# VH-VL binders against Regulator of nonsense transcripts UPF2 (UPF2): the designs that were tried, part 7

Target 1, 187 residues: Regulator of nonsense transcripts UPF2 (UPF2), of Arabidopsis thaliana (Mouse-ear cress) (f4iux6r469to655)
Amino acid sequence: RLLQRLPGCVSRDLIDQLTVEYCYLNSKTNRKKLVKALFNVPRTSLELLAYYSRMVATLASCMKDIPSMLVQMLEDEFNSLVHKKDQMNIETKIRNIRFIGELCKFKIVPAGLVFSCLKACLDEFTHHNIDVACNLLETCGRFLYRSPETTLRMTNMLDILMRLKNVKNLDPRQSTLVENAYYLCKP
Below, E stands for the ipSAE of ESMFold2; O stands for the ipSAE of OpenDDE; V2 stands for 0.75 times the mean of E and O plus 0.25 times the DockQ between their complexes.

## First folded at step 1 (VH-VL)

Design m7 (framework fv_mosunetuzumab)
Fold by ESMFold2-Fast, scan of step 1:
Structure m7 (fold): chain C 187 residues (1-187), chain A 120 residues (1-120), chain B 112 residues (1-112)
Amino acid sequence: as target 1 above (187 residues)
Amino acid sequence: EVQLVQSGAEVKKPGASVKVSCKASGYTFTDYYIHWVRQAPGQGLEWIGWINPYSGDTKYNEKFKGRATLTADTSTSTAYLELSSLRSEDTAVYYCAREILYSSGYFDYWGQGTLVTVSS
Amino acid sequence: DIVMTQSPDSLAVSLGERATINCKSSQSVLYSSDNKNYLAWYQQKPGQPPKLLIYWASTRESGVPDRFSGSGSGTDFTLTISSLQAEDVAVYYCQQYYDLYTFGQGTKVEIK
């Protein structure tokens, strides 16, 4: 029942309240159920990802298996999807990468995984991978650009992105998407 | 210490195929492209292509498309170049080299080279 | 395809003297967004693989002697060896990595 309230948690107060209530039901089975519920967020409910990430970050200090299980599932999903040419999976790919980005801002997802995902998209910079890379940068690129430990890698990555935009035959939508992502990270 | 160790010299007949290996150690294999570059005797350096060991994605110099195949095995940290339909002009030393994926650029470590001789 | 042209093809220099190698690209390899030149220099001795000397046109690789320096921007680049040593006898190659990867034809440096 408690998990049925997750989709309604559209504010910091609501997600924090649910997080507190969850602590009273904490068991290994309930932690697995929570991770499964968080992972299976609807593809179109991107507005929930920041709140779900906040909940995971709050629980991380006392329930380390929650963040580790969720991160592993998201990484496995990314690796499965990045190599598919299935057009029906774009919403799933975007949900996946934005969740990874939101969790990165709470330091739940290590920066290395984010750079690995971005690298994979830039290596074959076409169709879905352009959208995925830009969504990742929109979500956590500025956070990584502004952090001393990742500023150099982000600068290099953004340079690669703009070089690919100039060299590759991108349509106007893709070109605009890349420019918007770049300037959002480096205003 | 970073090392790229290549397989030994090969002698092939025209029309045959050759497969050269490049075993990486001392770093995370999936964080770098592996490039292949050849050098004919007394000549300069010619880029063949790259493979991304993480994704399996490849990029080829147009001159080698259809004849060169790049593969990688992440379980053994080994990259491979297979060149088919060999001609005498393919006689060269073949090098593997790495490039940082997060920073497009230069080749900081090279293999020792593999001499491929194509003769009747 | 960016074409890299080196000059001269060969150069004979006395020990302790300055050696200058030029490299010209058919298109600018200066990226306006980061103000970096996507150009590297390699040294190759007989029987050995190329060794990275300089990247980003002017940054020396760790362990490379300070007598080696790179300069230039856009389409015109220079590798300078300020005081040639016996161990510097080699072929030197410039390489662009702005659009794919192409090398100059090489410049052979010999002792007079």
Scores: ipSAE 0.006, ipTM 0.473, lowest interface PAE 15.5, mean pLDDT 86

Design m8 (framework fv_mosunetuzumab)
Fold by ESMFold2-Fast, scan of step 1:
Structure m8 (fold): chain C 187 residues (1-187), chain A 120 residues (1-120), chain B 112 residues (1-112)
Amino acid sequence: as target 1 above (187 residues)
Amino acid sequence: EVQLVQSGAEVKKPGASVKVSCKASGYTFTDYYIHWVRQAPGQGLEWIGWINPYSGDTKYNEKFKGRATLTADTSTSTAYLELSSLRSEDTAVYYCARLDSSYYEAFDIWGQGTLVTVSS
Amino acid sequence: DIVMTQSPDSLAVSLGERATINCKSSQSVLYSSDNKNYLAWYQQKPGQPPKLLIYWASTRESGVPDRFSGSGSGTDFTLTISSLQAEDVAVYYCQQYYDLYTFGQGTKVEIK
């Protein structure tokens, strides 16, 4: 029943309050239910992803299986979706990648997984994968670009993205999307 | 006991709409996607779409887009399929089935089916 | 769409004998990143909904007898019933869940 309040947590105070209440529940079943609830966030409620990621980061210290289960589910979902071309609902792909990006900013998702996702999109540069890559970059690209540990790899990935844009015959929408994502990371 | 119980048989005229219900019990309704699959008499199975009862998100088979509407009421643990602009070729048994959204598993629990007959 | 094709359309087998049903997909349902085949098998008896037998091409669902086994990878899959029993008379369907959900046309298994 605590999970019924989750979609209403539209502020840091509300999500922190719910997190404190949840932190002391000590049941494998309850933790699995929370992870499922977080994973099944509506594709139209992308504004909740930062709050959900904050909750996961807070719970990571007392319930270590929550972040590990969620990250595994998101990785499995990404791997399932990346090769399905443009037939799949783009909103599902965007929700997946934005959640991965938000969790990366809390250091719950390792940078290596983000780079693997980005490389997969660049290796198979379809219309949907361009949108997915750009959403990932808009979510955590600047964070990774500004970090000394990831700046070089991020710069290399951004260079590859721009080369692909110039070499491939992208329509004006996709071309603009790539440019906007690039300059958001490297202003 | 985990089960999905569907509404009773329907007879409709061409051009009408039909709404089939699927009531879940024995598990947390929002933990599983509900899929809809139909089977014309003596024919194979055809996937219609899914709904995520937690989020309200839906996905449709392209063939049914614009005619099928999937909804869910979490207060009654009931999923609904509404199919509009019925034709005789829509005569089929309509099944609801659950799928674990977390594990991308196959359909482990099915409703008993609802026969929808479309005739003039 | 991924098209699923089963063979044969119908099969008559004596009690206690082996039954084999084949399923072919129009494209690979093996996902290289997780090395899983996104393929399931279902049993359907007259007047009943389908019952899940096998998922991930070869993993038997809980409660399904050991005489049922799935094999194959990529585009070619087989369901085997090692020793047909009277209660196994049914139509069997393969299903891919690699890209949405599509079913084979079904194979009717009868006693000879």
Scores: ipSAE 0.000, ipTM 0.493, lowest interface PAE 15.7, mean pLDDT 86

Design m9 (from m6 with heavy chain R98T S99E G101W D102G Y103S W104D V108Y; framework fv_mosunetuzumab)
Fold by ESMFold2-Fast, scan of step 1:
Structure m9 (fold): chain C 187 residues (1-187), chain A 119 residues (1-119), chain B 112 residues (1-112)
Amino acid sequence: as target 1 above (187 residues)
Amino acid sequence: EVQLVQSGAEVKKPGASVKVSCKASGYTFTDYYIHWVRQAPGQGLEWIGWINPYSGDTKYNEKFKGRATLTADTSTSTAYLELSSLRSEDTAVYYCATEYWGSDYFDYWGQGTLVTVSS
Amino acid sequence: DIVMTQSPDSLAVSLGERATINCKSSQSVLYSSDNKNYLAWYQQKPGQPPKLLIYWASTRESGVPDRFSGSGSGTDFTLTISSLQAEDVAVYYCQQYYDLYTFGQGTKVEIK
């Protein structure tokens, strides 16, 4: 079936071909199945997130419930995960936040949701939240920094990030992650 | 309509491994997470881990990390818990249970598999 | 690790009377962003698996009689059976799913 081909779509051409084929099979049941398949992308397959986001963006024009369902699921997952205190949850948290970031670059996830996620991490700037914030910034921070509508908000958030890095006793790994994320957004 | 049917009781010696199965029916196997929970005789419930059958992703309780292995076979709609280096303290009824993605609560449970570890 | 503590350990109630079970978490299971309590209640009868009764602290699972209700927020939760029936004899467990999954020690409900 078409959904079996999703893990193999490792180029823009391949995902675009699958997306076109999917347009001819769109029922509410099939759209739910697609959303579930996209949402449950393996934690080890982060390279697929950009292609899945491209597919969602392409389908958004003709199937408005696909982006709505996926964004709601990702937001609900973020809200659940940001409070989990477990090292083994880090991969799930990274997959979640990177998918949100990729969808933001396609304007599927609104910038306001990204800023809410980033603020949640900065408000409790310890443990996994440092890695989550840095992954989010690495994924879409440059996009948001370069956009006139979000440049000022991004500048403010980046300033807060660097202030927290300097005030908190971050270990060398965390300090390096923050610096790398900052300079990826604002070279 | 949703059913989780587990394999039969097992008796093992200390140091051995056991593999318990959980066969699902009545729903799309890849749409739900499968959790494993155990209950020692006369005791409460203890969470072991979950597997997402669609992706193969797993998460373990730290207490069981390195001893428990969760797998799933989508062709037979069956999930498996393998527990190695068995100790007497591992004597328990082992349950599989389903979770709708992101809900975190366990809506359907298997009947349980008694694993007895004795010399 | 979130520790769940139930009280009492056992409870004897006459048929038709109210049964009340308490559950305390060692830290809050209320998530401010969605304003939900990550707390569930299960019923377990002898020789049977647990059965979900209530999730999100107060939402009844489909098919669960309306005499069962959940209340509370943050760290203090209550399961109430408004009019105990014979089939309600069981052990009841609270469970948090805010940070991983941990269960209370259980409360045994018996007919007086």
Scores: ipSAE 0.006, ipTM 0.500, lowest interface PAE 13.3, mean pLDDT 86

Design t10 (framework fv_tiragolumab; at its last look DockQ between E and O 0.04; V2 from the best seeds 0.00; counts 0 for: pae E 6.3 > 2, placed apart)
Fold by OpenDDE, look of step 2:
Structure t10 (fold): chain C 187 residues (1-187), chain A 122 residues (1-122), chain B 113 residues (1-113)
Amino acid sequence: as target 1 above (187 residues)
Amino acid sequence: EVQLQQSGPGLVKPSQTLSLTCAISGDSVSSDSAAWNWIRQSPSRGLEWLGKTYYRSDWYNDYAVSVKGRITINPDTSKNQFSLQLNSVTPEDTAVFYCARDHYSEYAFDYWGQGTLVTVSS
Amino acid sequence: DIVMTQSPDSLAVSLGERATINCKSSQSVLYSSDNKNYLAWYQQKPGQPPNLLIYWASTRESGVPDRFSGSGSGTDFTLTISSLQAEDVAVYYCQQYYDTPYTFGPGTKVEIK
């Protein structure tokens, strides 16, 4: 099955080739299967997220339901994870937020969603939310900061982030994480 | 095959620090697919998860609230092991301690150490 | 915290007969994103650590005899030994790994009648 090759697409060329081949298998059922397969990327295979995002972006022009379905699933997952009292493993949250970030760089995920996610993390700036926020910023923060339409909004978010860092008395690891994320976005 | 070998003293005085080590073979303590846990078992409290350490582009520790503030789980990449430190122990901390691995494929504890009885007594 | 309960506390079953152990969680351990139940079953014999039997509520660990099966979803789970063998005498525990702290059931002692 073509989808079985997804985990092996560790280069642009491979994912592009797979994408082309996939186009010949176009059906609603297959699109759903693809979205499911992409969403279920192993939590330990974060390096695939950029390539998967590329595939989605490529297919978005002719298969509009693929990005919409995937983004919805990711958003739902984020909301489920962020608002629950019970915390899922950090790897799940990181996978989710990085996928959202990678898709944002391809303009599949709207900037508004990214800022919404970031805001949610900043509003509850504790534990895994710090890591999630920083991972999001590391993934697409610079992209948004450099975009004229989102630079101001990102600047404000980064200011809030640094303020929170100083006020919340973070441990050394988290403090360093926040600082690194900040400077990656705003050198 | 993954193997976990525990070591450490079986007797600790009250208010002192309990220290155990779990040596890993067949896997890496810094594996991004595994997590390394400490669990204890006693007649009064049953099986109790204490915490875990794992590497996911960074080191993370999750601790049970019941022991939070007293517990430290540290990886040692150089020796491919991880340790448990439990401070200010009381007789209530007496238990058989196990190290265990969970893996991303199943997230259950698929490999266990042999267990170490630690008795807290004066 | 998710509280795990088991029933019965102890079970005596004749050789070759079916043994059924129930486990309940205080809240659902079904994760909607992957539709998996974060529930495991362990077998523990005296002087040994727990041994993983079932994960994801119904998937047998490698090497586990097929007489062991897990079923259930959400909050109610069952471990079944279709034909009890002498070597199956042990204490069995369910465990959720849906949320930290991971929690275990109190255990069910299975004996031969």
Scores: ipSAE 0.520, ipTM 0.827, lowest interface PAE 1.4, mean pLDDT 94
Fold by ESMFold2-Fast, scan of step 1:
Structure t10 (fold): chain C 187 residues (1-187), chain A 122 residues (1-122), chain B 113 residues (1-113)
Amino acid sequence: as target 1 above (187 residues)
Amino acid sequence: EVQLQQSGPGLVKPSQTLSLTCAISGDSVSSDSAAWNWIRQSPSRGLEWLGKTYYRSDWYNDYAVSVKGRITINPDTSKNQFSLQLNSVTPEDTAVFYCARDHYSEYAFDYWGQGTLVTVSS
Amino acid sequence: DIVMTQSPDSLAVSLGERATINCKSSQSVLYSSDNKNYLAWYQQKPGQPPNLLIYWASTRESGVPDRFSGSGSGTDFTLTISSLQAEDVAVYYCQQYYDTPYTFGPGTKVEIK
């Protein structure tokens, strides 16, 4: 029942209310149902990802299964999709990577996983992976750039991204996406 | 019922630009469940996929390496159609050109245009 | 690019008899995440565009007679026409839609013996 309210949680107050109510439903079955509901957020509902990430972060201290299961599912989905060049499912790839980025800002997803995702996209610099990398950078790139423990790694990744843009002769749309993402992280 | 109707000149001189249009009825060119393709057929190459355009919150294009750099596929949402522009044609580009729809997660090319024979000569 | 091959180049079959067409891809077209083979079969008659018969290697398109069936997985695929009819005289193409560029086999011409 509570899970049916998730799509309507479009404010900090609403997601926090639902999170508090969920704390009373602490069973293994309910935790698995919540993770599945969060993971299956519609591909067009990107506005919900920050709120879902906030909920996961709030529950993480008491219900360690929730962040662990969700991160594993997202990582598995990323690895499944990153090599597939079928351009019919770009929205699923974008939803996946933006969720990973939102969870990174709450330190639920470790920075190492984000850098692994970026490296995978840069290693196979396809049109989809350019969009995926740029969405990830727009979501958490500045957060990682500003963090002392990740600033150097971010600087190196951004330098690789710009080098690839210049070497690969991207079309104007792709070049603009890369430049916008780069300067959003490093203004 | 989805229907694709092709139009454009059947004769193009070498070095000129080949331009074809595919008008869509029964579906939207900006449908997030479809992609819109150009395919050509010749005796020497058989069936050859050239590229596609599709809308997923933003417009995307894919092009075959064999024509990359010479090809542009553009949607026109106001007319519910999409076009093919192929630059610097040679006699080897002589083919029957088809537009076709592929559908998200289920179908290959489920609807095809009637075909347009384009001859590159003289 | 994924290269598609078909055998035989041409096939003559008597009315009511079985026709078998083979297709091979240079790499697997089975996607592990959905466990589907991204392979289709088309029928083309002179002066007409190709017509979709089979998708996902074995699923018949709506309106396609049940005498047409597809089988196989990974790199090796077969189209079977269990009881050939006069209207089935055509060229048959396999196609992978696993990755771009999408690629087609060279075709197999089916004729009545």
Scores: ipSAE 0.033, ipTM 0.621, lowest interface PAE 7.0, mean pLDDT 88
Fold by ESMFold2, look of step 4:
Structure t10 (fold): chain C 187 residues (1-187), chain A 122 residues (1-122), chain B 113 residues (1-113)
Amino acid sequence: as target 1 above (187 residues)
Amino acid sequence: EVQLQQSGPGLVKPSQTLSLTCAISGDSVSSDSAAWNWIRQSPSRGLEWLGKTYYRSDWYNDYAVSVKGRITINPDTSKNQFSLQLNSVTPEDTAVFYCARDHYSEYAFDYWGQGTLVTVSS
Amino acid sequence: DIVMTQSPDSLAVSLGERATINCKSSQSVLYSSDNKNYLAWYQQKPGQPPNLLIYWASTRESGVPDRFSGSGSGTDFTLTISSLQAEDVAVYYCQQYYDTPYTFGPGTKVEIK
């Protein structure tokens, strides 16, 4: 019942209220259902990802299996899709990587996983991986650049990104996307 | 019923830009279930995929390496069509050009335009 | 690029007899995550665009007669016309859509003997 209201939580207050109501349903079965509902966020509803990530962060201290299951499902999804070259999965790939990026900002996903995903996209810098890398940077790149613990590694990854842009013959859309992502992280 | 109608000149001088348009009826160029392709056919190379454009919350392109840097495929949502621009053409670009749709359920090319013979000659 | 080859280059078949066309890809077009072969067959008659017959290697497109069938997996594929009709005289192409650039076979011309 409560999970059907999840897509309507388009504000901090709305997701916080639903999170409080959900605390009364703390069973293993209900936690698994919540994780599935969060993971199955519609691919066109990217604005919900920050609010879903906030809910996960709020529940993380008392329901440790929620963040653990969700992060594993997102990582598995990334690995299954990163080499797939059809056009239909681009929305799923973007939802996936932006969710990972949002969870990183809430300290649920470790930065190491974000850099691993970014490295995978840069190692095969073509097709959708260009768009996925840029969406990851748009979501959490400035956060990682401003964090002292990750500034150096983020700077190195941004340098690699710009070298790849200059070496590869990107079409104008992707070239602009890379430039926008770079300067969003490092204005 | 989906139909693709091509238009554009059949003769282009070397070093000029080839420009073709494909008008869509029975579907939308911004459909999130389809992609819009250009394919050419010549006696020397047979059927050759050139590239595609598609909308999935934003616009995306894929271009064949053989024409990358010379090709642009643009959608026009107001006219429900998409175009091919191929720069700096040579006689090797002489071919019948087709537009074609692929759909997410099949990914194969299920609807084709009628074809346009483009001859590159001085 | 995935290279597609076809054999024979041409064949002549009597009306009502079986025609068999082979297609080979230079690498597997079977995607393990969905267990589908990203392989299609097209028919092209003079002055017309190609017409989709088969996708996913063996799935017949809507409206295509039952006499057309596709088989094979991985790198080796076959198009079979079980009982050749006069209207089946055409060039037949296989095409992979596993990876860009999408590539076509050179074609097999089918004629009435």
Scores: ipSAE 0.043, ipTM 0.647, lowest interface PAE 6.3, mean pLDDT 89
ESMFold2, look of step 2: ipSAE 0.000; ipTM 0.543
ESMFold2 (binder alone), look of step 2: mean pLDDT 93; pTM 0.949
ESMFold2 (binder alone), look of step 4: mean pLDDT 93; pTM 0.952
OpenDDE, look of step 4: ipSAE 0.022; ipTM 0.657

Design t11 (framework fv_tiragolumab)
Fold by ESMFold2-Fast, scan of step 1:
Structure t11 (fold): chain C 187 residues (1-187), chain A 125 residues (1-125), chain B 113 residues (1-113)
Amino acid sequence: as target 1 above (187 residues)
Amino acid sequence: EVQLQQSGPGLVKPSQTLSLTCAISGDSVSSDSAAWNWIRQSPSRGLEWLGKTYYRSDWYNDYAVSVKGRITINPDTSKNQFSLQLNSVTPEDTAVFYCATEIYDSYSYYYMDVWGQGTLVTVSS
Amino acid sequence: DIVMTQSPDSLAVSLGERATINCKSSQSVLYSSDNKNYLAWYQQKPGQPPNLLIYWASTRESGVPDRFSGSGSGTDFTLTISSLQAEDVAVYYCQQYYDTPYTFGPGTKVEIK
């Protein structure tokens, strides 16, 4: 079946080919099945997120409910996870935030949602939230910093990030992670 | 099938570092679907979880606050094992120490399903 | 930290009779998003490490006899041995894995009358 090929789509050509074939199977039931398959990407398959995001972006013009359903599921998942310190494995949180970031680069996820996620992590800048914030910035921070519409807000968020690094008692790993994320956005 | 084999000295002097090793067979210490735990058991504290190490694109550690920063749990990928170091030990640290595996899914931490044989460590002069 | 308590401290039951062990957590170990109770039960026989018996409050580990069952939700949990056998003489511990540090109950010793 077509959805079984998703985990193997590790190139632009492969995901684009699958996307074209999927257009011939258009039904409400099939769109829901696709969204569920995309959302349930294996926690270790982070390399697939950019390709899945490309597929969603391609389908967005013809099947508006696909991006809407996926974005809602990711937002609901983020809100569920952000307040559960160390209760969920870090990989689930990283997968969630990186998928949000990849979709942001295709303008499927609005910048406002990304800023809301970042602010939530900075408001409780400890435990997994430090890694989540840095992963988000590494995924789409430079994209948002370079965009005229979001440059000023990104500059403000990056300033807050560096102030928190200086006032919180971060270990060397966390300190390095924050510095790497900051300079990746603003070299 | 995963098996855990513990090794280390059974006697440690007060103020020294307690060091134990847990050798893994049947899985890799860098497996992204497992975590590697240390637990101790004594009459005064019962069963006490000390911490864990796990690999998820990078190495992570979680430690119990009760050991007050005296603890380090380190993986060794070349020997497929993980170790426990507990600094500045006192007679109160006398316990049977166990290593144990933990299973992960994409949403949550799981239970500890495989345990090592246990090592009695006595802290005495 | 989540504090785990067990009752009774010790229990003497005749062969073939029912044994019931209670476990309480100081806060709920039910995660509302997945509707799972992050609670396990372990059996420890003399000279052995703890052996996993039940996880997710009520799921039996592979190879565990049907006479063992777990029940409860939130903060109150029960381990039941429907017909005690000689090999069931052990100390039984509940454990929460809802949050770190993982914490264990003080144990319940099960003995034959």
Scores: ipSAE 0.007, ipTM 0.575, lowest interface PAE 9.4, mean pLDDT 87

